# VH-VL binders against Coenzyme F420H(2) oxidase (fprA), part 2

Target 1, 148 residues: Coenzyme F420H(2) oxidase (fprA), of Methanobrevibacter arboriphilus (b1a7s3r263to410)
Amino acid sequence: VTIVYDTMHYSTQKMAHEIAEGIMAEGYDVEMFFLHEDERSEIVKSILDSKAIAIGAPTINDEPYPSIGDLMYYLKGLRFERTGIKRKAVTFGSMGGKGGTPASLGKDLGEYGFDVVDTCEVYYVPDEEENKACFKLGQKLVEEAKKI
Below, E stands for the ipSAE of ESMFold2; O stands for the ipSAE of OpenDDE; V2 stands for 0.75 times the mean of E and O plus 0.25 times the DockQ between their complexes.

## First folded at step 1 (VH-VL)

Design a9 (framework fv_dargistotug; at its last look DockQ between E and O 0.85; V2 from the best seeds 0.00; counts 0 for: pae E 2.8 > 2)
Fold by ESMFold2, look of step 2:
Structure a9 (fold): chain C 148 residues (1-148), chain A 120 residues (1-120), chain B 106 residues (1-106)
Amino acid sequence: as target 1 above (148 residues)
Amino acid sequence: QVQLVQSGSELKKPGASVKVSCKASGYTFTYYAMNWVRQAPGQGLEWMGWINTNTGNPTYAQGFTGRFVFSLDTSVSTAYLQISSLKAEDTAVYYCARSRYTYGYWFDSWGQGTLVTVSS
Amino acid sequence: DIQLTQSPSFLSASVGDRVTITCRASQGISTYLAWYQQKPGKAPKLLIYGASTLQSGVPSRFSGSGSGTEFTLTISSLQPEDFATYYCQQLHSYPTFGGGTKVEIK
């Protein structure tokens, strides 16, 4: 499983780590990528080798964070629907206002050939209950991926 | 709030077996891995391995794959260490300690330790 | 396996002294290092994680630094309750511990 994220106030990073904990609790490996630190080609290689992904970004000015948009454009061009595997996906993020980045990313991933099984969005910093929801989101992603 | 309570000290003869328990409270048991650490008298800390509390799948450090068995009972939030065919060199304090599942996470809570003494 | 070497193995100091303990890794471990305190007859207690982040409830006289292969634990003003053995632990892969540093009060 591949987790790719960007973050503004560490909230999305916290969510990504809790999702990874849920995946690892199910006994599966996770590769984690931070968009500002990791190379796009390595991220795409990991996604191609995975049956499941989690993509997250914060919402800036009621729009998706620009760096995640660059990755999404690249994924669109790879035409994942042609691979014969309908990979599972979840999206997640934090917001300070309107929000909606996880839903927007999920819509795009669906168009790119992914089966988006859930989304998770929090205001600012995830509380304990929201951390548990992220953990369970990781478990759900694995459960869905096993069906492939 | 988070608490790991281990079973009491054991005095055993060589060749016997022992089962150490570690009962967790104050948190969701399956959200954390359970580690076992050995400390022989006057010696340092030695990681023995861990058990995935969600799947029950154990991982043993090198040197602990034979006579040592990790198990759990999730219905009572308890992890177990069983040592069979006890040897004098097994005399030590055995700790349980929880961690998150991913690498890079520390052991944030420890049991009080269980002294196992093996003497003929 | 990643080997951790602590120095010194033994240290005698007075209340109020500044104490520094070193942990060296056999290969780079980024900042995936923790420090523990263990008093006689007690379980280890987490002091520092991520090489430099102080655990909640740990006195501010404790600090950690380092990355890669060399790390230090510093006690800025030694107190009577700081008599203990200190262990480093790497968490870059499966955990290993340093050999320990016993700190005794003169």
Scores: ipSAE 0.461, ipTM 0.790, lowest interface PAE 2.2, mean pLDDT 86
Fold by ESMFold2-Fast, scan of step 1:
Structure a9 (fold): chain C 148 residues (1-148), chain A 120 residues (1-120), chain B 106 residues (1-106)
Amino acid sequence: as target 1 above (148 residues)
Amino acid sequence: QVQLVQSGSELKKPGASVKVSCKASGYTFTYYAMNWVRQAPGQGLEWMGWINTNTGNPTYAQGFTGRFVFSLDTSVSTAYLQISSLKAEDTAVYYCARSRYTYGYWFDSWGQGTLVTVSS
Amino acid sequence: DIQLTQSPSFLSASVGDRVTITCRASQGISTYLAWYQQKPGKAPKLLIYGASTLQSGVPSRFSGSGSGTEFTLTISSLQPEDFATYYCQQLHSYPTFGGGTKVEIK
């Protein structure tokens, strides 16, 4: 399972880590990529080798973080709908205003050939219940991926 | 408060078996893996392996396969270490310690330790 | 397995002294290194994780530094309660511990 995220503050990163914990708790390996630091070719290779992905980004001033948009356009070009398997996906992110980035990313991934299982959005910093929800989101992602 | 409470000391003869318990409280049991660490008298710390508290799957360090078995009773948030065919070399304090699942997470809470003495 | 070598094995010091303990890894472990304190008859206590992050409740006289293969634990002004054995631990792969450093009263 591949997790890709970007963040301006630590909130989306905390969500990514809790999702990874949920995946690992189910006994599966996870590769995590921080879009600001990691090379795109490594991220794409990980996604191609994976049955499940999680993509995360914050919503800033009602717009998604630009680096995630660039990755999404690349994924669109790969035409995953042609591969014969429908990879599972979840989207996640933090927000400080109107929000909507995880839902928008989920819609796009669905159009690119992914089966989007769920989305999760948190206002500013996740609390105890929201951290637990992220952990469970990771578990749900791998439970759905087993059906492939 | 997070607590890990282990069973009391054991005195056993060679060839016997022992089962050490580690009861967790103060946190969601399945959010953390349970590690086992051995310390022989006057010696350092040695990691034996861990058990995934969500799946029940154990992982053993090299040297602890065969006679050592990690198990759980999730209904009472308890992890167990069983040692069969005890040898004098098994004399040690056995600790349980929790960690998160991903690489790099440290052992932030430890049981008080269980002394297992094997002598004839 | 990744091996950790601690030096010195024994250290004799007085209250108020600056104490430095070194831990060397057989291969690069980034910052996946923790330090523990163990007093006689007690379980180890986490002091530092991520090579340099102080655990909540641990006195500020303890500090850690390093990355890759060489790491240091420093006690800036030794207190009576600090006489103990200290262990480093790597968490980059299957956990392994250093051999320990016993800090004794001079």
Scores: ipSAE 0.179, ipTM 0.730, lowest interface PAE 4.8, mean pLDDT 83
Fold by OpenDDE, look of step 5:
Structure a9 (fold): chain C 148 residues (1-148), chain A 120 residues (1-120), chain B 106 residues (1-106)
Amino acid sequence: as target 1 above (148 residues)
Amino acid sequence: QVQLVQSGSELKKPGASVKVSCKASGYTFTYYAMNWVRQAPGQGLEWMGWINTNTGNPTYAQGFTGRFVFSLDTSVSTAYLQISSLKAEDTAVYYCARSRYTYGYWFDSWGQGTLVTVSS
Amino acid sequence: DIQLTQSPSFLSASVGDRVTITCRASQGISTYLAWYQQKPGKAPKLLIYGASTLQSGVPSRFSGSGSGTEFTLTISSLQPEDFATYYCQQLHSYPTFGGGTKVEIK
């Protein structure tokens, strides 16, 4: 399973880690990538090799964080719908206002041939319950991936 | 409050078996892995392995395969360490310790330890 | 396995002293390092994780630094309750511990 995220104030990062925890609790390995530090080519390779992915980014100016747009544009060009595998996906992100990034990312992934199984969005810093929700999101992702 | 409470000290003869328990409370048991750490008298800390508290899948460190068995009773949030065919060199304090999966293996909560003494 | 070498093994110091303990890894482990304190007859206590993040409830006189292969635990002003054995732990792969550093009264 591949998790890719960016973050502004570490909230989305926390979410990513909780999702990873959920995935690993199910006995699956996770490759986690931080867009600010990791190379796009490595990220894409990991995604291609994964049956399931989690993509997350914060919302800024009512849009997904710009860095995630770069990745999404790349993914669009890869035509995952032609790979013969309908990969499972979840999206997540934090917001300080209107939000909408997880839904936006989910829509795009869906168009790219992914099966978006669920999303998670939090306002500012996730609380304990929201962290648990992210954990469960990871578990759900694995559960769905097992069906492939 | 997070607590790990282990079973009491054990005195065993060589060849016998022992089962140490570690009861967790104050958190969701299955959200954290449970690790086992051995410390021989006057020696350092040795990671023995961990068990996935959600799946029950154990992972054993090198040197702790065969005679060492990790198990769970999730209904009572308890992890177990069983050592069979005990040897004198198994004399040590055994700790259970909680960790997260993806954050690595730092142990933020520890049991109080269980002394297992193997003597003829 | 990744080996951790602590230095020194023993350290004599007085209350108020600045104490520095070093942990060297056999290979690069980024910042995947934790520090523990253990007192006689007690379980280890987590002090630092991620090489430099102070665990909640741990006094601010404790600090960790380093990345890659060299790490340090620093006690800015040693207190009576700080006399103990300290262990580093790498988290990059299956966990391993350093040999420990016993801080004793001078």
Scores: ipSAE 0.841, ipTM 0.930, lowest interface PAE 0.5, mean pLDDT 95
ESMFold2 (binder alone), look of step 2: mean pLDDT 93; pTM 0.944
OpenDDE, look of step 2: ipSAE 0.839; ipTM 0.929
ESMFold2, look of step 5: ipSAE 0.401; ipTM 0.772
ESMFold2 (binder alone), look of step 5: mean pLDDT 92; pTM 0.941

Design d1 (framework fv_duvortuxizumab)
Fold by ESMFold2-Fast, scan of step 1:
Structure d1 (fold): chain C 148 residues (1-148), chain A 123 residues (1-123), chain B 106 residues (1-106)
Amino acid sequence: as target 1 above (148 residues)
Amino acid sequence: QVTLRESGPALVKPTQTLTLTCTFSGFSLSTSGMGVGWIRQPPGKALEWLAHIYWDDDKRYNPALKSRLTISKDTSKNQVFLTMTNMDPVDTATYYCARRGYYDSSGYYFDYWGQGTTVTVSS
Amino acid sequence: ENVLTQSPATLSVTPGEKATITCRASQSVSYMHWYQQKPGQAPRLLIYDASNRATGVPSRFSGSGSGTDHTLTISSLEAEDAATYYCQQGSSYPLTFGQGTKLEIK
């Protein structure tokens, strides 16, 4: 499975790591990409070869982080709805104010041909219960992907 | 791991039809955005793109050779085929199949290549 | 079709030197890619979309340029870099390659 995220501090990255641990606890391998550092070609290649993805971003000025917007535009162009197979997806992110980015990303991914199974959002830095929720989100993603 | 491998006859007589098979693993042509192309290289010469096929069965051909080329696929077997009619000694080359890169849907590049298969056209 | 002209045709350099290979297109190119081909081997993707290094490609390889002029630079050359290098435009059909630049080390 593929995890792609971006972050300004470390909150969304901490969520990504917890999701990855949940996936690995189920016996699956994870490729994790940080949009600020990793190259888009590697990210897209990993997504195309995966049955399941997790996309994470913080909210900036009540809008998705720009790097995630670029990725989403590319995913729309791939026309996954034409493949006959609905890949599983989850979205996640941290917020400092209004929030809503994971839900917005989930809606868009659904329109792009993904089956979005859940979302997770935390205020700034996840606490222990929110870390546990992220871990379980990763497990749920894998359980749903097995049904493909 | 992504792998591609070409197969077909090593020797073809002039006027015959060549059929090449590309068998691959590590990806599927049922996956949106995926594509496979064919490129050839005559001995000591530059690379020449021939054709490619996309996941949705869209096909593109080099106009210089279009009347002689047919590209097709069998998605369930992870295979792509190239047929080239009326072979001539000038078609002697190493033929490669390669996977479409993922960075840009409007720009095409090849991120993984087969080892190539040599085809000699002689009487 | 978009014709790609590479220069020089052949380069001979010593280890540790810098090599610069240019690719000039007859029409503006939105997407230029570079491949390395060692004798007896298939081409290997080095650079895609002008400046992005492919997976596993050493940092000494870099690409630059836009429009009709693109450049591949190899800094601090190593013996393993001896190969023929090809540019390829991915902007319009038919896809076209340059004629290649043969790089010899020593």
Scores: ipSAE 0.000, ipTM 0.474, lowest interface PAE 21.5, mean pLDDT 80

Design d10 (framework fv_duvortuxizumab)
Fold by ESMFold2-Fast, scan of step 1:
Structure d10 (fold): chain C 148 residues (1-148), chain A 119 residues (1-119), chain B 106 residues (1-106)
Amino acid sequence: as target 1 above (148 residues)
Amino acid sequence: QVTLRESGPALVKPTQTLTLTCTFSGFSLNTYGVGVGWIRQPPGKALEWLAHIYWDDDKRYNPALKSRLTISKDTSKNQVFLTMTNMDPVDTATYYCARIGYRYAMDYWGQGTTVTVSS
Amino acid sequence: ENVLTQSPATLSVTPGEKATITCRASQSISYMHWYQQKPGQAPRLLIYDASKLATGVPSRFSGSGSGTDHTLTISSLEAEDAATYYCQQWSSYPLTFGQGTKLEIK
């Protein structure tokens, strides 16, 4: 399982870690990548080798949001819908008052050939229930990937 | 650390227009879902929400004062502005700006600026 | 507009005691938040979304409730808790605040 995220605030990173813990609790390996620091070629290789991915939105979401946009453009070009295997995906993110970025990313991934299982959005500092929801999201992602 | 600070005139004459500036740091109005609002408090009275503006330039006004209020922003300077026309002594209050966040909570506030309306 | 009524208007307690402040809305409500305002200071967010503790706020503060009735509870009161407390709601515009509850520590 591959987790890719970008963050300008600690909350999205916390969500990524909780999702990873959920995946590992089910006995699966996780590769986690931070878009500002990790090589794009390694991220893409990890995704190609995975049956499941989780993508996290940055807390600062300019319309262009270049790092996530660049990744999404590359994923579109890979044409996963032609492989006959629908990889499972979840999207997540932390943001201010109005929400919707994880849902938007999920829509795009669905168009690019992924089977988007769920999305998770946390505002500001995640509480105990929201942390548990992220953990369970990781477990759900693995359970769905087993069905491939 | 998030900080906000209000600035503007301390004294305004009746019928004049008030213009207040909120300057902030520690966040950007480029951030999806974030807004900045204005709240006032007359001496010894409760808080009253006036207006707010979001990252996408969505503007909301208190219907009781809508005809008198204009809110705007300069995202590059981290500033939000409030203009209130036809000032009256009853508008004497401390004016605050605050960050509007999760479910319309105001999670960080400026120190406030006192505006007195008198001749 | 959705009118918020707080009770009591004033409350006087001794350190170590518990204080409970109630906020009642005249119409249905989606979100409730609580603020603390000390004399000469700006308001400070204490509780958001009815029951969630804001960053840096001591655990002795808690919120509960749903629908039209919400409460703010302060356990084991400290002298520093002397302040006016305000509830704030959103269900539709405008955002409204309660009239405030003044908490005095004896």
Scores: ipSAE 0.000, ipTM 0.507, lowest interface PAE 14.7, mean pLDDT 80

Design d2 (framework fv_duvortuxizumab)
Fold by ESMFold2-Fast, scan of step 1:
Structure d2 (fold): chain C 148 residues (1-148), chain A 124 residues (1-124), chain B 106 residues (1-106)
Amino acid sequence: as target 1 above (148 residues)
Amino acid sequence: QVTLRESGPALVKPTQTLTLTCTFSGFSLSTSGVGVGWIRQPPGKALEWLAHIYWDDDKRYNPALKSRLTISKDTSKNQVFLTMTNMDPVDTATYYCAHSYRYGSGSYRPFDYWGQGTTVTVSS
Amino acid sequence: ENVLTQSPATLSVTPGEKATITCRASQSVSYMHWYQQKPGQAPRLLIYDASNRATGVPSRFSGSGSGTDHTLTISSLEAEDAATYYCQQYSSYPYTFGQGTKLEIK
């Protein structure tokens, strides 16, 4: 399972780590990538080798991070609908205002050939219950991926 | 259990080329995302990162030493090599190789396992 | 390159006291790690990604900070904590280490 995220504050990173713990609790390996730092070609290769992905980004000024837009453009070009398998996906992120980025990313991933099983969004910093929800999101992603 | 061990000459003359070998077990350099780095430490001084090699043969070098360094691997033998040219007494140091991959809940770039280090003295 | 400056260079404390070591980066750091090195030994990972304790590391060790300022705190020091501590960033190449802080326990 591949997790890709970007963040300016630690909130989306905390969500990514909780999702990873949920995945690992089910006995699966996870690879995590931070878009601000990691090579895009490595991220794409990891996604191609995975049955499930999680993509996360915060909403800044009511808009998604530009780095996520670039990644999504590459994923659109790969035409996953032609691979014969429908990879599972979840989206996540934190917000400080209007929000909606995880839902928008999920819609786009669905159009690119992924089966988007859920999304998660938290206001600013996730509390203990929201951390638990992220952990459950990781478990759900793996349960759905087993159906491939 | 992840283990790494450095080997190479203990004594090198000025201007000679140093070749070090890192032999490891408990992980594979064919695993996507895995990397191995070389770090050195002169006696009583700070740690200095030298080079890194990834599973896909991507290589990174410290720019201060790039012209003198070559990192390579033999994935089938679980070995990583470092070659450093034109050795000088200031290169006297303990040389470490270290594993860098996924750690804890998903972070995978700390140097989490280190070899014991091999001491290289540059002297005539 | 991203230069990491640690303070203090040397710290001498008694058992049971608290030690605070700071690491200041010349550029913002997304990932700051901390290592402990005892004389004659290889470094040991203590803290990864600013605030997460590595496996087997006692709870008295904690990390905090973001951007250019990061801190390692050791509460209720024990004799075995005498070592040199290093911060390290991997947000950009070349990876860099701080110059080290030597912690002496009386």
Scores: ipSAE 0.000, ipTM 0.497, lowest interface PAE 16.3, mean pLDDT 80

Design d3 (framework fv_duvortuxizumab; at its last look DockQ between E and O 0.06; V2 from the best seeds 0.00; counts 0 for: pae O 11.9 > 2, placed apart)
Fold by ESMFold2-Fast, scan of step 1:
Structure d3 (fold): chain C 148 residues (1-148), chain A 121 residues (1-121), chain B 106 residues (1-106)
Amino acid sequence: as target 1 above (148 residues)
Amino acid sequence: QVTLRESGPALVKPTQTLTLTCTFSGFSLSTYGMGVGWIRQPPGKALEWLAHIWYDDDKRYNPALKSRLTISKDTSKNQVFLTMTNMDPVDTATYYCARIEYWGSYYFDYWGQGTTVTVSS
Amino acid sequence: ENVLTQSPATLSVTPGEKATITCRASQSVSYMHWYQQKPGQAPRLLIYDASKRATGVPSRFSGSGSGTDHTLTISSLEAEDAATYYCQQRSNYPLTFGQGTKLEIK
């Protein structure tokens, strides 16, 4: 399983961690990539080798994250529907006012050939219940991926 | 400089409860992504991960020992505690605490010197 | 549990030679960590994320591998490299270590 995220604040990063913990608790490997620091070719290779992905981006102050858009455009071109595997996906992110990034990413991934099983958005910093929800999201992603 | 140091009893009798303290400096468990774990090593044997606790109080335990282990922290005092119940001679080992960072890929980058615990009647 | 099996259990080499230690995982591991432990001392992080050297670790130490097979290589061995080496995986819980490889310098 591959988790890719981008953030200026730690909220989406915290969500990524909880999702990773859920995946690990189910006994599966998870690779984490921070788009501003990690090389796109490595991220893409990880996704190609994975049955499941989680993509995260915040919508704090309605600022777009261009790095996520860049990755998404590249993924569109890979024609995943031709691979014979319909990879599972979830999207996640934090928001401070008007949200919607995880839902938009999920729609796009669905069009690119992924089976998007869920999406999760939290207001600012996840509270204890929202942390548990992210953990369960990771477990759900793995459970769905086992069906591939 | 990051330092960690274990403390606790050197000798424990069978069936007793062991309580270990890890005191550290040079970092804080109020820092996002930071954690402290406990690893033990019986004489001449391999390392065994026991538990770790994250900055936000999330706890993970080795399933083989979970029923016997409790990990807790006092962030303001830079301390992490491990309690293990029903000690047995097989639990004789050197116990280490070490820093673990979840965004640093769950490796242990700084270790305490270890405290030796002997379980004997 | 992801079981890590190291090979060889014991390795004896002469100064200036190259040592290769393999860690085989029962489940795929994207990133493997390696530790050095000298007698009477705590373990020391050498390599993290399969191939990255920890701060202060000499360039003669290198890591490689992916999936189930990972390797620690020590080139131009020195007497100070005599130690037991452990691999560690972070792919799943519980976190596990290999059984260790004892490196003797003759």
Scores: ipSAE 0.066, ipTM 0.705, lowest interface PAE 6.7, mean pLDDT 82
Fold by ESMFold2, look of step 2:
Structure d3 (fold): chain C 148 residues (1-148), chain A 121 residues (1-121), chain B 106 residues (1-106)
Amino acid sequence: as target 1 above (148 residues)
Amino acid sequence: QVTLRESGPALVKPTQTLTLTCTFSGFSLSTYGMGVGWIRQPPGKALEWLAHIWYDDDKRYNPALKSRLTISKDTSKNQVFLTMTNMDPVDTATYYCARIEYWGSYYFDYWGQGTTVTVSS
Amino acid sequence: ENVLTQSPATLSVTPGEKATITCRASQSVSYMHWYQQKPGQAPRLLIYDASKRATGVPSRFSGSGSGTDHTLTISSLEAEDAATYYCQQRSNYPLTFGQGTKLEIK
């Protein structure tokens, strides 16, 4: 499983941490990438080698971050719908107002050939219950990936 | 300038409960993404992870020892505690506390000097 | 549990030569870490995330590998490199360490 996220602060990183904990609890390895620091070719290679991905970004009122948009454009070009295997995906993120980025990313991933099995969006900083939900999201992603 | 130091009894009798304290400085568990863990090393043997606790009080335990371990913290005093029940001579080891990386890698970058605990009648 | 098997168990090398230590995992490991432990001391982080050197670690230490096969390479060995070296994984709970490789300098 591959987790890719972008953030301006710790909220989305904390969600990524909890998702990874859920995946590891199921006994599976996870590769984690922060889009501002990691090389796109490594991220794409990891996604191609994975049957499940998690993509996260914060919501800033209709404005996609350049690095997330760049990755999504690249994934569109790879024609995952033609591979014969529909990889599983989840999307996640934090919001400071009117949300929607995880849902929008999920819709795009679905068009690119991924089976988006769930999303998770929190207001500002995840609380204890929201951390638990992210943990369960990681578990669910693995459960769904096993069906491939 | 990050430092950690273990403290507790050097000798424990079988069946007793051990409590170890990790006192640290140079970081705080009130800071997002901070964690402290416990690792032990029996004489001449490999390292064994026991438990760790994160800044938000989330905890993970080695499943082989989970029923015997409790980890807790006092953030205001920069302390983490490990309690291990029903001590046995096989638990004789050097016990280390260490800072654990939170954001995905989970390496231990700063270690205490270790405290040796002998379990003997 | 992800079992890490290091080889060789012991190696003896001459100063200035190169040492290679392997760590084989029973399950794939994306983030292998390496520690050095000198007698009577706590472990010291050398390499994290497979190939990144920790702060203050000399450039003669390098890590490589992916999947189940990882290596620690020490070039141009010095006498102070005599120690036991451990790999560590975090792909699964419990976090586990290799059994150790003792490096002796002739």
Scores: ipSAE 0.319, ipTM 0.783, lowest interface PAE 4.8, mean pLDDT 85
Fold by OpenDDE, look of step 2:
Parts: sequence; C-alpha cells; structure tokens
Structure d3 (fold): chain C 148 residues (1-148), chain A 121 residues (1-121), chain B 106 residues (1-106)
Amino acid sequence: as target 1 above (148 residues)
Amino acid sequence: QVTLRESGPALVKPTQTLTLTCTFSGFSLSTYGMGVGWIRQPPGKALEWLAHIWYDDDKRYNPALKSRLTISKDTSKNQVFLTMTNMDPVDTATYYCARIEYWGSYYFDYWGQGTTVTVSS
Amino acid sequence: ENVLTQSPATLSVTPGEKATITCRASQSVSYMHWYQQKPGQAPRLLIYDASKRATGVPSRFSGSGSGTDHTLTISSLEAEDAATYYCQQRSNYPLTFGQGTKLEIK
C-alpha cells in the first residue's frame, strides 16, 4: 500500500500516519511518501506496484495543495485504466475553510481508473475521533484491496 | 462470551433526568479498540443512535440530543452510563447498549436485551 | 445527517423465495452494515462492512453495494427470517439507521 501526502501544518500528516497505522494493523506494509521531500518517479513506481493507495493533501485557497496537483497530472497520463488492475484508493486532507480537496482528488482518481473507497476531511487539527476515523479508513482500504 | 445488560428506571416523569447503566462482560474498556454505545428505539419505530464512548474516554453524541446527553464509564466495574436530561413523552423507547469495536467499521456487534423507558406523568 | 432510506417498507415473501432489501443513502457510504431484529428482541448484527456475515449468520444472507445504493439479499427465505431489517452507516456523523424493512413470511 502506498500513501502519498503533503501538508501545511502537519494535520494532513497526522491523518496519513493514522491511515498507515490502520493499514499496518491489518498486517500490510506501507510505503509512505511526503511530496515535499520525495521524488515523483519513486512515488509513481510505488503506486504502480501497489494494489491500494492513499493520497492526502491540505486545502489552500479552496483548492488542493499545488504539489499534489503535479502528482495527479502525472497519474492522469499513466492511464491506470489500461493496466488491467483497478487499484483501490482513499483520499484525505485537512482544511481551514470550505475544503473539498479529498472529494476533488477522489473524483480525479476515479477518472484515472482507481476505485475510490472513501474520503476523509478534517477541519484544522484532527481530534481523537477523527484520528480513529483515519485509522478506520486505512483498514477499509486494506479490506477493499483484498478483493483484488 | 460478550454480554451487555441495561438497567435503569422503567418509568420517568416529564422534565426529569434519566440515568441508565450498561453492565457488560466478556471484554474490557481498558482494552485498546473497545467502545460502548447507546441506541434507542421508540415503540414501532426505527433505531436512533444516541452516543458512544471509547476505551480512551473519547465521547461522541448525536448532535440533535447532545445538549441533553452525558455518557461516561467506570472501566473497573465494566459499566457505561448514560444520562439524559429533560425527558419528554417522545423519549419513550427501548434503550439499548451495544459494543463498538475499533477494529471494525463502527458497527454494533453485541447488544444488550434493552430496557424499556416510559416517560409519563 | 446521512439519511438512509430503505425499500420496501414491508415485504411479504414465500419460503424458499429470494428477498432483496435496498438501502439508499443521501450521501455516499463505503461500508454499510445490516441488522436483523426479530419481534420482541434486540437487534442482531447481520452483515458488516458491506458484505461480511457476522458470526452465526447463515450463508443465505449476503450484502452488496457501494456509494449510495446498498442491498441485503436473502437467497432462500426461511420462516425464521421473519424480522425487521435495518441498514446503518458510519461514513458521516451522526451514525444513522434506515427506517427499517419488515419482512413477513407467507
């Protein structure tokens, strides 16, 4: 399972870690990438080798964080719908206003040939219940991936 | 074997406060991932989620009833408590406590038999 | 809230026949759960995570669906299946249940 995220104030990062914990609790390995530090080519390689992915980004100016846009544009061109594998996906992110990033990313991934399982969005810093929700999101991703 | 049992008054007067106790066995709220919730069901009506409490004392309430609800636990006694203030005849229902498992997807896998609460003058 | 609407409200089926109950959500739900409640009894978990049968649940019960449309199917009804069935979601707070489907056996 590949988790890719970016973050502004570490909230989306916290979500990513909770998702990872959920995945690992099910006995699966996680490759986690931070868009700010990791190379796109490595991320894409990991995604291609994964049956399931989680993509997260905060909302800025009512749009997905720009760094995730770069990745999404790349993924669009790879035509995953032609790979013969419908990978499972979840999206997540934090926001300080209107939000909408996870839903937007989910829609795009769906168009790119992914089966989007669910999305999760939090307002600012996730509380304990929201952390649990992220954990569960990871578990759901794994459960869906098992169907592939 | 997991079991839950509700206890409390069968009759409550309007405006009074209802206090229910859920006593359970077969699991502990000191265990990571355990939770207990309350669900009620008016006669001949659907189920309504009220609140739940987790092993780490995190609490969630139905927004429509939040101002009237308080959920708490005594882990050492395997008990969860629900307090509901300003009871009204519309609150007449069977009240259930049920276990929520963290490793699941927020479903209620074990239920008490329920306790019937009638609100009447 | 995520409103769950079940259909039909009441279903009368002959033993051995197939029954299908639908649960439509006002918002997308990834993992719907289903409960069985027999008269005078507490609800019983029947299906969880869309398609997983709870312990002791016969194989004739199955769940499916994604997004806003979810279904509970009983492949071959038995007399003991007479009950009210409820769907439940966790995708959004508050947790919500469908209004229930009463299944009667002819």
Scores: ipSAE 0.005, ipTM 0.585, lowest interface PAE 11.9, mean pLDDT 91
ESMFold2 (binder alone), look of step 2: mean pLDDT 92; pTM 0.938

